# Miniprotein binders against q53ft3: the designs that were tried, part 122

Target 1, 195 residues: q53ft3
Amino acid sequence: MFGCLVAGRLVQTAAQQVAEDKFVFDLPDYESINHVVVFMLGTIPFPEGMGGSVYFSYPDSNGMPVWQLLGFVTNGKPSAIFKISGLKSGEGSQHPFGAMNIVRTPSVAQIGISVELLDSMAQQTPVGNAAVSSVDSFTQFTQKMLDNFYNFASSFAVSQAQMTPSPSEMFIPANVVLKWYENFQRRLAQNPLFW

## First folded at step 14 (miniprotein)

Design y25i
Fold by OpenDDE base, second read of step 15:
Structure y25i (fold): chain B 195 residues (1-195), chain A 83 residues (1-83)
Amino acid sequence: as target 1 above (195 residues)
Amino acid sequence: SVEELAEEIREALERVQIKYEMAKAWLELGDVEFALRLLQRAYRLAKKALEKAQELGLTELIEEAQELIQQIEELMEKIRESQ
């Protein structure tokens, strides 16, 4: 459902689902990270009336996670850029991840996405200066990524005639998604800016 | 086929556009270094696309490639001037 991008690093497309409505990305060596892009993969939209609250967590001096609300992603705004470099010494805020036992490594920060009602999100206040306005460019990236996925996946589409009877439907093997992601990651590993 | 090659060029130019837009976004974020790397890659890709389009005589793609190259160059120049 979600992707996470750090400049110069491999894109993360496999969030850890820690609850039905909660997803987490690990960010190793978070001290070197200035900005993070969170985006929807476009495979699964938010349910109607729902969006994602994006949180950042880092270990405090005691190794305890400090969570801060960065901002939001929605179907209408499927990507967001967050500046996290200035937040690494900030104060924690109320967060929906507190009750969850998330295994953490001291050098690893986390991006958490909580699927929430839009009305509830509107009542929340992100930490100052975290959200960056240049979302459109990353929206375009997400769209192109989706196009790439679709083009790839559709090339493996099988007509019903080749499967069990349902001639009006096209089928794509489930493993095509995995293959696309693997190929995408491989290309990123070779050239992080291949897209 | 020429059509297939044209499509490859189009795809390349789309990637150029994406990199260009991403570079602008990163500039807004203050990551000039990363933006420049994107622009450099976009530039190289656009030049290759231009060359191929010229070889094939694809006027529309030539124009598109030239426009993108110009945009990239202008942005790179602006970055240099701001440094």
Scores: ipSAE 0.015, ipTM 0.235, lowest interface PAE 7.6, mean pLDDT 78
Fold by ESMFold2-Fast, scan of step 14:
Structure y25i (fold): chain B 195 residues (1-195), chain A 83 residues (1-83)
Amino acid sequence: as target 1 above (195 residues)
Amino acid sequence: SVEELAEEIREALERVQIKYEMAKAWLELGDVEFALRLLQRAYRLAKKALEKAQELGLTELIEEAQELIQQIEELMEKIRESQ
């Protein structure tokens, strides 16, 4: 349902479902990460009245996760960039992952997505000003990223449709997301101001 | 004490302000539904803060709460008009 992107790394599109309403991505070598992009794949929307609360966790000195609320994704805003540099200070928030006893290696952090009622999400406040800054500061980047993905994916759909004169079904190649990410990563590496 | 209660009201109004700013940001991103949920939450918090400030006769906090309520109501009305 979700994707997770870190500059210079392979895109993750296969979140681990750890509960019926909770999804997790692993972030190895998280100390080198400044920003994380979380997005919906666009094929399965949230149920009406629901959205996703996005959390970041890192292991404390005992290997236990310390969860912090970064922000939200919704059907109306299906992608967000979060600045996680500076959030590794040991402070945790009240979070729905607290009952999950997840122990990770010292260098592996996680992004967690909890599917929640919009009313419940509205009651929460993300930790730090990074989430508000991400909403305001990175809208152009997220839109450009989504536009790039849409254009890339649609090129494959058009080619396949042309091979079938009267298509009754639409299909997207299974690896289109990975191919898009590889292309995006190459462009970003060549010019960091690409976005 | 009155000072402790006044501080609780100030903290509540700060949360109202944050929710209002979040709602504006989400509205700009095109998510009207979540923006309205944030505004409705802000409205309820502001009303409770206003009631508490009125009970304690804290004029500055009463005025601040009323200003926030007005801003929330105006934004909600603009959203209704645009639908």
Scores: ipSAE 0.165, ipTM 0.655, lowest interface PAE 5.6, mean pLDDT 74

Design y25j
Fold by OpenDDE base, second read of step 15:
Structure y25j (fold): chain B 195 residues (1-195), chain A 83 residues (1-83)
Amino acid sequence: as target 1 above (195 residues)
Amino acid sequence: SVEELAEEIREALERVQIKYEMAKDWLELGDVEFALRLLQRAYRLAKKALEKAQELGLTELIEEAQELIQQIEELMEKIRESQ
């Protein structure tokens, strides 16, 4: 139902379902993470009148989990970007994950998603500095991710003359990657939520 | 104490501001329904904060609350006009 993305890391699409209405992602080495993207996979929508409250948990100095409400996702906003780097010194808030027996390690943070009524969600207040919810910010973030990918892929580009025969490997022309990149940029410019 | 009550009002107004900003973001993303829910909650919270501030005679907080209420009302009106 949900995915979690950290820049420079593999996408997580297998949340641990800890309750009927609660999902958890583990974030190893959370101290190096600035932003987290939480998104719906598109397989299962929220029921009518419901959405997801997104929480972040990190261990405090005593190793105890500190939970903070980051923001929300809904059918109308199926993805959100959250800045978590500035939350490491924050105070905990009430959270729906308190009774969960989750093994925690000092270096691992968690993203928790609680499926809740929209009315209940509206009564909650996220931490003020966590939500990067503006279209511009989202677009900029996505653009940076695209650029990062393109740069990464391009770093492996070689001319045909420089290629070493590798029969077991498949090759994709760089032009295909460029075309994809350009098309993606166009789509992003038209609708940041085109996916 | 008055100071403690004032702090509670400040915190409430902060929550109002956050909800207002969130609503704007959700509107930009096209989720009008959730934006309206946020604005409605923000409005109620701001009105309560205003009432408390008025009871205590806290001029600055009254002004802040009134400003936020106005902003919320204006945005809600814009949404209604766009539908």
Scores: ipSAE 0.216, ipTM 0.667, lowest interface PAE 2.0, mean pLDDT 84
Fold by ESMFold2-Fast, scan of step 14:
Structure y25j (fold): chain B 195 residues (1-195), chain A 83 residues (1-83)
Amino acid sequence: as target 1 above (195 residues)
Amino acid sequence: SVEELAEEIREALERVQIKYEMAKDWLELGDVEFALRLLQRAYRLAKKALEKAQELGLTELIEEAQELIQQIEELMEKIRESQ
């Protein structure tokens, strides 16, 4: 139902379902992550009156998970960008002595999505500075995502003469990808919130 | 104590302010339904805080609550008119 994207990494679309209403993505080597994008796949909307609360979890000094609410996704706003660089190891410690505490080795953090009533979501307050909501920030990140996607897709381009026959593989012409990229950039320039 | 109750009211009004700002953000992003849910929640919290402040005679908190309620009502009316 959901996807998770970290800049510079392959997109994840296979969340682990841990309850009927709860989904988790693993984020290995999370200390290198600055931003995470959470989005809905287009095939299954939330039920009427429902949305998703997005949480971030990292191990504390004792290896226990610490969950923080990052923000929300809804049918009306099915994607969100979160800055997690301020929510990693050392957050919540006594700051004058935080750097002197036990050094946590890089390990696996998690993104959790909980399907909740919109009224329940409205009662909650996300951690400050985690959600990126300004139009300018969305535009800048979207441009970077577009560049990343185009570069990724283009890295697989081959001429017809170089293709090895493979009956189970699907191929998309490179010019179709380029045309989509150009149209998306044009629309984004006209209205950053068109998507 | 009155001071402890006053602090609870201040915390409630801070939460109202946060919900109001969140609602404006969600409106800008195009999710009118969730923005309205946030505003309705903020409204209920602000009304409850106003009632408690009035019971205790806390003039400054009464004024703050009334100002927030006014802002919430104005935004909700603008949304109604634009739909």
Scores: ipSAE 0.175, ipTM 0.660, lowest interface PAE 5.4, mean pLDDT 74

Design y26a
Fold by ESMFold2-Fast, scan of step 14:
Structure y26a (fold): chain B 195 residues (1-195), chain A 83 residues (1-83)
Amino acid sequence: as target 1 above (195 residues)
Amino acid sequence: SVEELAEEIREALERVQIKYEMAKRFLELGDVEFALRLLQRAYRLAKKALEKAQELGLTELIEEAQELIQQIEELMEKIRESQ
């Protein structure tokens, strides 16, 4: 249902379902991540009156998850860019005396998506420096790339869903991602301001 | 203490600001329904913050709350006119 994108990493399109209304993506080595992009694949919309609350979780010094609300995705706004570099607790290895004699273990953060009522979502307040950052050219470009991908993928996904016998199982053909990237790159080369 | 109460009001107004900016973003992207829900929640929170600031006579916070309420009302009015 959802996808997760981090610059320099392979896109994730297979969220781990941990409850009927909850989905997670693992983010290994999260200390190197500045921005995370969350988007809907365009296959299955949220039920009427519902949307998705997007959370970021990192392990504290005891390995316990610390959750923070980043923002929301909805049928009307099916993608969002979040800055997480300012949300990380502590610097270095979470060692009290700094970088000397540190043991570096992989830290795995998570992006969580909770399917919730729009009224419940509106009642919540995201962390201030995540989703409300003024968009520079890079984040505007990334947002437009995502919007373009979502629109392109949703068209193909609807066609596939209409032809498959199992509508609860949605698939995006691998070549759809390749076609989107090729079309987007071609349009960008012809007119860098097309978004 | 008055300073502790003032800090609670400042934090509430910060949350109002976050909801307001988020509502503008959802509106820009065409999600009028969720933008309105965010603005309604922001309005409610801002009104409560204003009442508390008035009770305590905190002029700066009263002015800040009134300014945010005006911005919320203007955006909600703009949305109504556009529909």
Scores: ipSAE 0.333, ipTM 0.772, lowest interface PAE 2.8, mean pLDDT 74
Fold by OpenDDE base, second read of step 15:
Structure y26a (fold): chain B 195 residues (1-195), chain A 83 residues (1-83)
Amino acid sequence: as target 1 above (195 residues)
Amino acid sequence: SVEELAEEIREALERVQIKYEMAKRFLELGDVEFALRLLQRAYRLAKKALEKAQELGLTELIEEAQELIQQIEELMEKIRESQ
């Protein structure tokens, strides 16, 4: 139902369902993370009148989880980008994950998604510093995502001589991916809002 | 073809909608500056889409573009009033 993406890391599509209405992603080495994308996979929509409250949890100095509301995802807004780097020193807020028996390690943060009524979500206030605060930060994040994709795709590159016949599969020339990458970078450099 | 051009306009209007929705989110997060930039971009894109739709006589797309433009303008005005 949900995916989680950290720039420079592999996409996570397997959330741990800790309750009927609660999902959790683990974020190892969270201190190195600036931004996280939470998105719906498009396989299962929210029920009518429901959405997802997105929370971030990090361990405090005592190793206890500190939860903060980042924002929301809905059928109408199936993805969101959150800046979490500035949250690491913040105070906790009320969260729906307190009663969950979630194994936590000091180096691992968590993204929690709670499926809730839209009306209830509207009454909640996300932490203000969870916003992608600057065009520069957004551009950097986008660039890192782009680099991650390119690196991932290129890792599968083989020469024609190295190809194993697979008639059922379609192949894209690496040069096409590179050209797309270069074009995207140019456009991003010219205007980070070109999309 | 007219159909292809219509699809391009639809795609443009979809991008307008995305930028508009993102702008609202950034406003909720307190990043007014970025929200305004998104809205300005959305506005320009919507105006271009409207012009193309008008040239082609695509009534439904004209109406959609006009609606989005109105929404953007209203939100921009609201932001200005709140400053």
Scores: ipSAE 0.027, ipTM 0.489, lowest interface PAE 3.6, mean pLDDT 82

Design y26b
Fold by ESMFold2-Fast, scan of step 14:
Structure y26b (fold): chain B 195 residues (1-195), chain A 83 residues (1-83)
Amino acid sequence: as target 1 above (195 residues)
Amino acid sequence: SVEELAEEIREALERVQIKYEMAKRYLELGDVEFALRLLQRAYRLAKKALEKAQELGLTELIEEAQELIQQIEELMEKIRESQ
């Protein structure tokens, strides 16, 4: 029913159903994630009068999950992009004395989707500044990610004549996808605005 | 350490070089708008790297950053003139 996308990672389309109305995606290495896109696959709409509340969970300093409401997806607004960098436990807002506790919790976070009545959702308040949602925003995010991939891959294209004495034909090495992924992550870590 | 900071600057300049090369390739493909966007991103990154290199007094990285900035500026001017 749902998909979850993080730049530079494989898209997830198989949420784990943990209850009749609750679905979860695992996000390993969440410290490196700035934005998450949650979307409906379009094959099965929500029942009339219902929608999905989107939550983010990460381990706190004691290793226990803490859930924060990010926003909503509905039949009328089936995709949303969320900024989670400001919600991470390891953010730059961490006090210097926090470095005294060297015992770090596992770096696995979760996106949770709870199917709820629209009336109930209207009474809830998402954490401030997390949601930057619209269909256009999702389209722009996806386009930028694809543009980045193709630009990077294209920069390594060489003619067959340069690689071997043969009729000219442009080729991209099979492992370029892996190199793109590594370069993209390094660049995001240094400058989140590069994409 | 100074060496760790120098390595971060080198990696930043490597990213600048990649964007610059991508921009040239997109110009060859006739996508001027996309090439210009890449050059603008490269320019901002190169200026940041130059600032950090100057702050640390790393002469070789200052020179490398200045060279890249010059190349970016020259290509942007060439694009402007061809319009």
Scores: ipSAE 0.000, ipTM 0.084, lowest interface PAE 19.5, mean pLDDT 68

Design y26c
Fold by ESMFold2-Fast, scan of step 14:
Structure y26c (fold): chain B 195 residues (1-195), chain A 83 residues (1-83)
Amino acid sequence: as target 1 above (195 residues)
Amino acid sequence: SVEELAEEIREALERVQIKYEMAKRLLELGDVEFALRLLQRAYRLAKKALEKAQELGLTELIEEAQELIQQIEELMEKIRESQ
């Protein structure tokens, strides 16, 4: 249902389901991570009136999880970018992942998603400013990424006359997608504020 | 101490700001229902913070709370008018 993306790493789309309403992604070597993107795959929407609370957890010196609320994803806002570098630690609060017996390695952090009622989510407050600080940053990033992809891919579209006889579909060469991905990553590396 | 109580009020206003920012993002993406729920929660928190600041005579925090309340009210009114 969900995906998790870290710059420079393979996207994760297979969350571990640890309860009916709870999903977890592992983040190895998390000290090298500044931002995490959590998104819905779009195949299965949340039931009406529900959404997902997004948590970050890392192991303390005893291997016990320390859960922190980062923010939310909903059908109306199916993606969110979170800054996990510099988060506060040691501040206790009740978490939906409470007393769950999640088996974890000491060197691995986790992203947790808890499916909750929208009214319940509205009562909660994310830790610090884990969500990207600029109110428009996420929307701008997503729109630019989508526009860049479609503009790049459209320049390589083939005409119907060049396709299989009796076609009812348009085709885009697979290597065009790869070239778009590489170009977009290069642009992000040149300007860290581009998102 | 008064300074400790002032810090609690400042933390409450920071939480109000976070909810306000989230609500603006949700509105931009068309999730009006969740945005309104966040604004209603922000409003209640800001009003409580204002009351505490007034009880303690903390002028700077009173002004900050009033500004946030005005911003929240203005945004909620714009949402209502657009329906």
Scores: ipSAE 0.012, ipTM 0.511, lowest interface PAE 8.1, mean pLDDT 73

Design y26d
Fold by ESMFold2-Fast, scan of step 14:
Structure y26d (fold): chain B 195 residues (1-195), chain A 83 residues (1-83)
Amino acid sequence: as target 1 above (195 residues)
Amino acid sequence: SVEELAEEIREALERVQIKYEMAKRMLELGDVEFALRLLQRAYRLAKKALEKAQELGLTELIEEAQELIQQIEELMEKIRESQ
């Protein structure tokens, strides 16, 4: 349902479903990550009146996860960019992942997506420094991400006939990459803050 | 007590202001649907706060609630006009 992008890394499109309404992506070597993009794949929209709350988790000094609310994705705004550099350890926000006993290595962070009622989401407050507020900063980062993602992903594109069944490897059809790139460029040109 | 009820109203109005600012932020990001949901929640909360302030005769809180309701209504109208 969801995708996760980090500059210089392979896009992730296969979230781990940890509950009926909860999905996670692993972010290894998270200390080198400045921004994360979370987006909907467009295959399955949220049910009417629902959206997704996006959380970031990293291990504290005792190896325990610390969850922070970064923001939201909705059918009306199906992608969002978050700045995660500079987020402090040991300062967690209230979150729906508190009861989950997630097994994780100490250097791996997670992006969590919780499917929630829009009314419930409206009651929450994201971490202020996680959102990209400047149009110039957003445009510069987005252009860099578009160029990096397209060039990187296209280098791994293979035809259907050349793919072997391998559950440990993810392949993205070139056609899907092109469609996403074109759609994103069009939307960025119309409104730089659309996500 | 009246003071405890007044504090509850003040807390409600502060939450209204937070939702109003969040709605403006969501509009800047292009999320009109979520912005409207935030404004609708803010509106309902502000109206309840207004009603309680009127029952208690708290003129300053009545005025604050009315000002917030007006701001919410104006923003909702601007959204409607721009669609």
Scores: ipSAE 0.012, ipTM 0.350, lowest interface PAE 9.0, mean pLDDT 72

Design y26s
Fold by ESMFold2-Fast, scan of step 14:
Structure y26s (fold): chain B 195 residues (1-195), chain A 83 residues (1-83)
Amino acid sequence: as target 1 above (195 residues)
Amino acid sequence: SVEELAEEIREALERVQIKYEMAKRSLELGDVEFALRLLQRAYRLAKKALEKAQELGLTELIEEAQELIQQIEELMEKIRESQ
């Protein structure tokens, strides 16, 4: 029913079903993960009035799971992007997985999806640093940084004809900076999570 | 060839620089945790690039990698001091 994607890794489409309304994906080596994409497979929609609450869990230093609500997926918004790199340790949300003894491997986090009533979901508050549009925010932020860096670098580009000859002076052609910027912008457009 | 490997190292150092600039911007926006994760990734990438440059004897790239590592370490230390 669901898929889970992390940049640079194989997409997962086989969630482990731990209850009739609860599904989990394992995220090994989670400390290297910045963003996670959760999406519905096109084959099975939610029943009317239902949606999915998306949770993130990591093992604390005692091996105990810490669950946090990241956000939601619904038939009207069947995919969501979450930033997990900014989440703090030791703080948990109220969550429906609390009574389950889900076996975990150390260094493996989990994405949990709980199928819930839309009315119930409306009463819940996701953690403040796991915005659903985090990839768009990250992409915009990154594009502005690239623009600033490129403009700064290229503002010092001068044709060789305008430079005084100096054997110790470094010369960086503006074309090389432009080519680098274009290559990076192209990669960012193809995969905003490649960093 | 050495030229092909040098290009890989230059590209890696460009990615390090971008992560470093993003980390500074992230700090301005108040997202300290994201900044630290960017700096950690930048540090690992810079260290790998340094090792490759040293293996190939590419002096300019060695110096560039060392300078970036120093900048990353200084920024991380400033963050630690402010916490």
Scores: ipSAE 0.000, ipTM 0.098, lowest interface PAE 16.9, mean pLDDT 68

Design y28a
Fold by OpenDDE base, second read of step 15:
Structure y28a (fold): chain B 195 residues (1-195), chain A 83 residues (1-83)
Amino acid sequence: as target 1 above (195 residues)
Amino acid sequence: SVEELAEEIREALERVQIKYEMAKRWLQLGDVEFALRLLQRAYRLAKKALEKAQELGLTELIEEAQELIQQIEELMEKIRESQ
């Protein structure tokens, strides 16, 4: 049902199901991890009205697990990126995994996914910096990327009168780039996951 | 020119609409915080567009901006009532 990806590591597609509604991934050497991607495999959707609350657990100085809510995945948002590097000093929050006898080793963190009602999830507040940009960071990133590309491309813009013939080169009219940009923005607005 | 300024306002209002629609989508996805941030940005952009449209006496753009502002405010209020 779920996958977990850490950059530079093999993808994990076999979550440990610790309860009917709870899944856990182990993250060895978690101190070297900056970001974690949690995603649905697409094999089994969430039931109607349900999604997944994603938690991160790391051992504190005493080796006790500290759980923090990172964010959410849903049928509509089947993947999310979380920054976990800045969470190592954070305080634990209430978590649904407290009663689970999860064997922990000092160097291993865990990603926990709890299948919950969307309404309940909406009332929960993820730890501030954990969610790599929610939509904001993605949208900001996308917008920054788009703006960066546009600025970059436009910096090379010349009028036809200014063009030097280069038979070996293909040229794209600037208005094509603009049209693409506008269309992309429109699509992004309609469906941030259109790509 | 007034026409160029009008186009800038139209573009701004288009961006407002985009952010508004994105905010609604993010609400559906359960990211209320992000949705609110988008709405706040949309709101600010719409207010600036409104001011410019008013300065130029562009009635249609004024109305469009006012409508978007109202929609944003209504959605923000709905979010607040749900929290």
Scores: ipSAE 0.015, ipTM 0.221, lowest interface PAE 8.0, mean pLDDT 82
Fold by ESMFold2-Fast, scan of step 14:
Structure y28a (fold): chain B 195 residues (1-195), chain A 83 residues (1-83)
Amino acid sequence: as target 1 above (195 residues)
Amino acid sequence: SVEELAEEIREALERVQIKYEMAKRWLQLGDVEFALRLLQRAYRLAKKALEKAQELGLTELIEEAQELIQQIEELMEKIRESQ
């Protein structure tokens, strides 16, 4: 349903579903990440009146997860850019993932998406520094990200005959990446502020 | 204590301000539905904060709450006129 993108890395479109309404992406080597993009693939919309709350988790100095609300995605605004480089260890907020026993690896952060009622989402307050709000910065960042990501991801495309079995690796069809790119480019052209 | 209650009201008004700013951003992005949900929530929180400030006679917080309520009402009216 969702995708997660970091500049210079392969797109993730296969979130771990940890509950009927909760999805998680792993972000290895998160210390090198400045921004993360969360988006809907466009295959299945949220039910009317619902959206997704986006959370970020990282290990604190004791190795314990700290969850922070970054923002939201909705059918009306299915993509969002978040700055995570300014977030400090130990500055967690209230979140719906608190009771979940999610195994974490050192140096691996997570993006969590919780499907919630829009009314419930409106009650919550994201961490202040996470959202990227400058219009010109958004447009330049998204355009560069789109072009760089598509070119980078396409450079790793291989036929099924060239693939070797690996239990630790996930693969996505190249056409899923292309469909996302085309859909995003179309929406950006219609309204550059749709992020 | 009155001071602890005053701090609670200040924190509530800060949350109202954040929701108001978020609503403006989502409105700029074209998500009118979510912007309205945020404004309606901000309005309810601001009204509760106003009532508490009035009960305690905290004039500065009363004025701050009234100003935020006015800003929320003006934005909601502007949205209504645009639909």
Scores: ipSAE 0.176, ipTM 0.652, lowest interface PAE 4.8, mean pLDDT 76

Design y28b
Fold by ESMFold2-Fast, scan of step 14:
Structure y28b (fold): chain B 195 residues (1-195), chain A 83 residues (1-83)
Amino acid sequence: as target 1 above (195 residues)
Amino acid sequence: SVEELAEEIREALERVQIKYEMAKRWLRLGDVEFALRLLQRAYRLAKKALEKAQELGLTELIEEAQELIQQIEELMEKIRESQ
């Protein structure tokens, strides 16, 4: 249902479902992470009156998870960018994961998504300034994401002469990736909020 | 103590202010439904804070709560009229 994206890393689209309404993404080497993007996949909306509360968690010195509410995603705003660099030594918040046996790997952080009633979400207060609200900050982050994706995709480029055919695989021409990159940059420059 | 209760009311009003600002942000993003939910929650919190401030006779907190309630009501009314 959800995707999670970090600058410099592969996008994650396969959350671990830890309860009927709860999903988790693992973030290894979390000390190097400044921003996380959470978004909804595909065409499946939240049920009427529901949305998702987004949490960030890291292990404390005792191995206990410290959960913090970052913000929300809804059918009306199905993606959000969060700044987490200031939260790694931060204060815990009230969270719905406390009574669950969530499998955690030492030295990794987690993004948790809890599907909740909008009324329930409205009762909660996200920590500090986790949500990226400035258009300039958003544009800078988005440019980093575009650069990261383009660099990653192009790193696999090979000439036709170097290709070894695989009957079950598909290929995308490198220039299609470049066209997408250029088109998105143009759109972003014209209107940073076009999406 | 009265001072301890007054601090709880101040913290509640701060949370009302945060939800009001969140509602304005979500309204700007086009999510009217969630903005209204936030405003409804802010309204209920502000009303409870007002009630407690009145019980304790804290005029400054009463005035602050009333001002926030008015701002919330005005925004909710504008949203209703624009739909």
Scores: ipSAE 0.011, ipTM 0.462, lowest interface PAE 9.2, mean pLDDT 75

